VH-VL binders against p39998r288to527. Designs and how they scored, part 11

Target 1, 240 residues: p39998r288to527
Amino acid sequence: VQLLEMESITSEFFSINSAGLLENFAVNASFFLKQKLGGRARLRLQNSNPEPLVVILASDSNRSGAKALALGRHLCQTGHIRVITLFTCSQNELQDSMVKKQTDIYKKCGGKIVNSVSSLESAMETLNSPVEIVIDAMQGYDCTLSDLAGTSEVIESRIKSMISWCNKQRGSTKVWSLDIPNGFDAGSGMPDIFFSDRIEATGIICSGWPLIAINNLIANLPSLEDAVLIDIGIPQGAYS

## First folded at step 20 (VH-VL)

Design d2
Fold by OpenDDE, fold request of step 21:
Structure d2 (fold): chain C 240 residues (1-240), chain A 119 residues (1-119), chain B 107 residues (1-107)
Amino acid sequence: as target 1 above (240 residues)
Amino acid sequence: QVQLVESGGGVVQPGRSLRLSCAASGFTFSRYGMNWVRQAPGKGLEWVAIIWYDGSEKYYADSVKGRFTISRDNSKNTLYLQMNGLRAEDTAVYYCARDSYYGFAFDIWGQGTLVTVSS
Amino acid sequence: EIVLTQSPDFQSVTPKEKVTITCRASQSIDEYLHWYQQKPDQSPKLLIKYASKSFSGVPSRFSGSGSGTDFTLTINSLEAEDAAAYYCHQSDTLPYTFGPGTKVDIK
């Protein structure tokens, strides 16, 4: 709620629109994650090892999905990182205009999309690239997992499968959630009582997350190791 | 328990051919670029060749271009160096070396295999 | 090709003394300079990767610094077991090249 308000003020008073903020998030977050992936040392031409694989779990119903796709675009556009995205719905069923737009650009930049967890697993088997990062961007701060799952049983089942897959990647893979790990309430940082499954995130990437939530997340998410606030260009006046 | 083990070295006459092998174990071989590095007796290290993780690219030192061929079989976790037209100056201990996880540095080395080219 | 030079060629050092080895590249190689240790009758071992990052298991007395063309390997307090040859290696540009090596002996 606080983030939405800040974004609203930023747009209305400062004339910095959501698209601009989204892009700022994507570029700065990508820089952050690239460092996590080995930075300049690894992410360059003439590396004889395979590119690292980043998997994005995204939804169509929120801005988090669009942010994730934009982030994915920035990650894969240089060719040094392979990115695969799995949506909570079929690619052909995407409705959100921004998600669609970002998806198109993402694909043009070399990003790949799979339509199921099984397809994702198949893709992983064919690639020599290790999965090093999973970006959890299904829920975000502007919706709940229950909201997403409540749309249909098919979507709910799919989300559960995605969460299960993600949590199985633990050990060698880091999981970065955008704004909030799935299965937690963005406002309070407490587990969502209406949805039993949770993403075991190792990190959180935020653009202005309430401080109250982080303490509860730390208490209820033992896998959490790090949290980073991304500068998306919100003027100080929007905070005051 | 990551390990590289070279084999195939020996004594050969000039102009002859020799094939070296490097058996990898303890890691996912197909996720690493692999190198050959040689060391002449009492001399320093010399990079010989590199092959990409999937074999898609190969590069050689000028001293061995056209004579040596680096290859790999990921299904067998094995790196190869086919050496043709061997010369006396090719006499060396040949090491296989793995690229580090991020690449570029060689973090794992075999024990080496000696190749002696003499009349 | 990029030519690497090392200094000194040879150094005899008393235990517990500081050892400094320099490596210079003929052109900038950014951070793609690595250091290896090779003891007699052994294979080379990676010490420092990317100019300043210590490889796993390497004693803390070893450190690397530098960027561009000038690099330094430092052994803060030499141990007897550190008697070896040390090589710098550039992987910025193909063909990869090694320095000529620096031999460190114990007095």
Scores: ipSAE 0.904, ipTM 0.957, lowest interface PAE 0.4, mean pLDDT 94
Fold by ESMFold2, last read:
Structure d2 (fold): chain C 240 residues (1-240), chain A 119 residues (1-119), chain B 107 residues (1-107)
Amino acid sequence: as target 1 above (240 residues)
Amino acid sequence: QVQLVESGGGVVQPGRSLRLSCAASGFTFSRYGMNWVRQAPGKGLEWVAIIWYDGSEKYYADSVKGRFTISRDNSKNTLYLQMNGLRAEDTAVYYCARDSYYGFAFDIWGQGTLVTVSS
Amino acid sequence: EIVLTQSPDFQSVTPKEKVTITCRASQSIDEYLHWYQQKPDQSPKLLIKYASKSFSGVPSRFSGSGSGTDFTLTINSLEAEDAAAYYCHQSDTLPYTFGPGTKVDIK
């Protein structure tokens, strides 16, 4: 909640475009994740091993979905990382203008989109590469997943299947949630009482400011191993 | 546990052919690039060939290009080296080696199989 | 093709003393240089990858440094079991190449 207000104030006070903050996030988060995938030692031409596979679970939300697709674009654009995205809705049902814009660019940069968990699993089998990172961007500071799920039993069932799939990807797979793991309240860090399924994240990527609910999240998310704060270039004077 | 086991070495006359095999176990073979490396008696290591994880690309040292063929059968977890037109200078212990998880380094080696080319 | 040279060819060293082995590439190979140890009648074993990253289970007395064309393997305090041949290997550019090796013996 507090982080959302800071981003809004920055944009209006300093005439900084929210698209600019989005790109700063995408660049810096992609660099961080590339290092987790082996960095330039691995991510280059003429590697005889398969490229690493990253799966993005995203919603039709400016704050989470748009960030996730911009991040995905930066990960896949050099051709050394395979990225597949699955939305909480069908791709043709996307309505947020920034999510649609980032999705179009993502696809032109080589990013892939599937429309079901079944199609995701089929694509993974074809690639013969285990998923190494899952990026959870289904929930953000501005919208809980229970709000989205409450609109349809079909959407709720789809979200639950995506969570189930994600939580089955253990082994060497790392699950990085953007800002707040799916199924947790962003303000308190406690489990969301209106939606029972939860992502068992192993890491959290915070954009801008430290996650304010981190202590409660640590207490209620035993899978959590790491949290990182990504610099998005908020001017210091905005917080005077 | 993770291991590579070469076989098919032996004594052979110059000009003849020999096929080496490398059996992989304990890891998902189809996710790793594979190499052959040889070592002549009393000499250093010489890289021979590499094949991509899916078999899509193959590269050879100049000393063996046109005579040796690297191949793999991912359904059998087996790497092969077909050696044609063998020469005395091909006499060596032949090792198969797996690319590391991030690639480029060789983190698992077999025990080697000796090929002797002798008149 | 990228030529790797190693020096010295042979080194006889008193136990507990420091050993340094150098590898020089004929052109820049960035950090794509790896070090292997080979004991008599054994296959090579990876020690150092990407110039300076220790492979799992390698004793801390082994370290690597360098980038570009000049690389060094250091054994901080030589142990008896470290008597072996040591090879550098570049994987920046195909065809891959190895250095000629450095034999280290206990004096």
Scores: ipSAE 0.718, ipTM 0.896, lowest interface PAE 0.9, mean pLDDT 86
Fold by OpenDDE, last read:
Structure d2 (fold): chain C 240 residues (1-240), chain A 119 residues (1-119), chain B 107 residues (1-107)
Amino acid sequence: as target 1 above (240 residues)
Amino acid sequence: QVQLVESGGGVVQPGRSLRLSCAASGFTFSRYGMNWVRQAPGKGLEWVAIIWYDGSEKYYADSVKGRFTISRDNSKNTLYLQMNGLRAEDTAVYYCARDSYYGFAFDIWGQGTLVTVSS
Amino acid sequence: EIVLTQSPDFQSVTPKEKVTITCRASQSIDEYLHWYQQKPDQSPKLLIKYASKSFSGVPSRFSGSGSGTDFTLTINSLEAEDAAAYYCHQSDTLPYTFGPGTKVDIK
């Protein structure tokens, strides 16, 4: 995948590590999403309305999860946005070191984690905050839903449930996928033929795309209405 | 249709109490801060009180502080204003006003209810 | 409390003319200034929120500008139906306060 290569070049040739890129992504993406959530006018102290709710769908097997958690951290750390994260696995089953690290920091910053769609629904009811943004970060650009789901039937079922929940969101809720909407191949932008369910993303937040992927996504994802390229600090020399 | 309807106004003597109600419909009442705004006859608008969406915070104008109590019942989609120790200067049309979705501006207003305090 | 003043108190305007109403705050309120229209025997209606954002359904002839302490409501081409009182409102700091209002009549 082109993004992986770019990151590799950035790290190896320019000595800019992945942690730096991750943080740059998170901060800049959070700024973008905060504007979508009403910006400075809404996101301030002494607002008599409930804080907006952002829901993050993340996986452990993908670095996109770490990006999502970092993004979530930047969203909720001021207290003006509520963030809930649901993983494709149980929280106590997280294995990826970066995901774990970002999750810990995320929690310390006020982020919440639920362990099921039912728990998410309960939390939503309790918080009484409008879900305005769902961050789709289960797949990322380095794996497919088929890869994730293929690990177990339990995980597959969970992913399907998460997708179903996400796609049921209506009204003011927007779905922003990190790098690639789940259910699509990150390289080609084509639907994953080995996994029938797909996130109906309304927007994409990415750090880079092949043009072919963008065109195919537009062609195969009618719900897509926006896309933003986040500057994560990759030097020009890293681009082919 | 989004709507606010005030009730409970009337004529009362000074020192008496009155309770106003505002019935909300057409929107999720529990997700909006709510306000009371009053207007004396032939005068301008005066903010009276605000209550947070969950009732966790309440604030009042100095002119009514200690005498008026704003409250809400989200299960009934109703906003209240308990007015004690009424004074002649409290005579006004009382409006219920909803905070806008992003807050701070009042985007929906009721028709108002008249409170007259006279001996 | 933050005190809002408005100018003018009253103006009579010929239809199709431009109307300008100013609101001044005793201290900076950033963009937390809103404009309302109130016609006789009616409830106030929101026109402009956050200094310059038009509320839904408000005709394009209405616009707001300003930041900090000085704000302006503009009606580019006055219509007969625009005869009303106009109030500015600050929600930057509690207690919230309104301006004294500006009455606009049609000649």
Scores: ipSAE 0.900, ipTM 0.952, lowest interface PAE 0.4, mean pLDDT 94
Fold by ESMFold2, fold request of step 21:
Structure d2 (fold): chain C 240 residues (1-240), chain A 119 residues (1-119), chain B 107 residues (1-107)
Amino acid sequence: as target 1 above (240 residues)
Amino acid sequence: QVQLVESGGGVVQPGRSLRLSCAASGFTFSRYGMNWVRQAPGKGLEWVAIIWYDGSEKYYADSVKGRFTISRDNSKNTLYLQMNGLRAEDTAVYYCARDSYYGFAFDIWGQGTLVTVSS
Amino acid sequence: EIVLTQSPDFQSVTPKEKVTITCRASQSIDEYLHWYQQKPDQSPKLLIKYASKSFSGVPSRFSGSGSGTDFTLTINSLEAEDAAAYYCHQSDTLPYTFGPGTKVDIK
């Protein structure tokens, strides 16, 4: 919740809107992930191997889902990384205006969207690309998985299938959660007491300043290998 | 165990044809570009041909264009080199080589198969 | 096509001494230069990829450097088993090419 307050203060005081912070995140996070995928040495024309595949699991959340789709756009826009997105709700049920905007741009840049885990698996088989990264963007700072899942039995079942699919990819696939891994409380970093399913993240991409609860995440997420802070350009004065 | 095994080499007269095979095992063959590289006796390495992971693109050294055809069967995990119009200068050990995971380097090589073209 | 040259053609070296092999490209190939070792009667083996990245399992005495047109393979303390031919290979531009090789013998 502290990062949400910082974004609001930044918008008012420094005349920097949340769209600007979103774009800064997307540019910097995409650069970081491109390096993890081999950088310019791999991601170029005339490579005889298939493009790497990145899968995004996203919610209809202004803070998490919009960031994920902007990131996905930057990853796929040059045509050297394949990106597939699966939302926690049906695509036609998206309500958040920023998620819809970023999704429209993402599709125009070559990003793909599927509507089920089954469709995701079918697309993976057809592409024959290695899934190297899963981006978990199902939780935002302003809600937990318990909050999202508790609104519908259909959504809860869908989220559980997405978590199950993601955790089965754990071999050589790296799972990067945006800010808070799905299934953990956003404020404390403790496992969500009302929802037992959770993403076994191998890395965390923190936007803005470091998560206050990182110590609890380290203690309760043994799969976690790495955490990185992405500079989104919050001015020094906003910390006052 | 990741390995590549070439076969189909032998002695042939000039103008004849041979087909080389390279059997792949221990890795997902359909996710890697594949190459043929040859080495004449006592000489250095010469790149011959490359084929994309899905077979969509193929490229050849100038010395073999129009005579050699690279192909692959991903269902059989096998790479092929069809060599037509063989000449004495084609005499060499032929290696198949796999592109590295990020591409461009050759990280796995077979043991080679000898092709001898003589009268 | 891009021509690679190697120096020296041959080198006879006392054990434990440093070996330096150079590879020069006729035009810039950025970092798409790879080094292979071929011991007598064996197939080539990858040592260094992308000019300077050691391949898995390669002894630390092997290192590579360079970018653009000038590249170097270094063996900082030659061992008896390092007697071999060494080839550079460019993969920046098709058709791919190899250097003519450098043979390293033990004195």
Scores: ipSAE 0.725, ipTM 0.902, lowest interface PAE 0.9, mean pLDDT 86

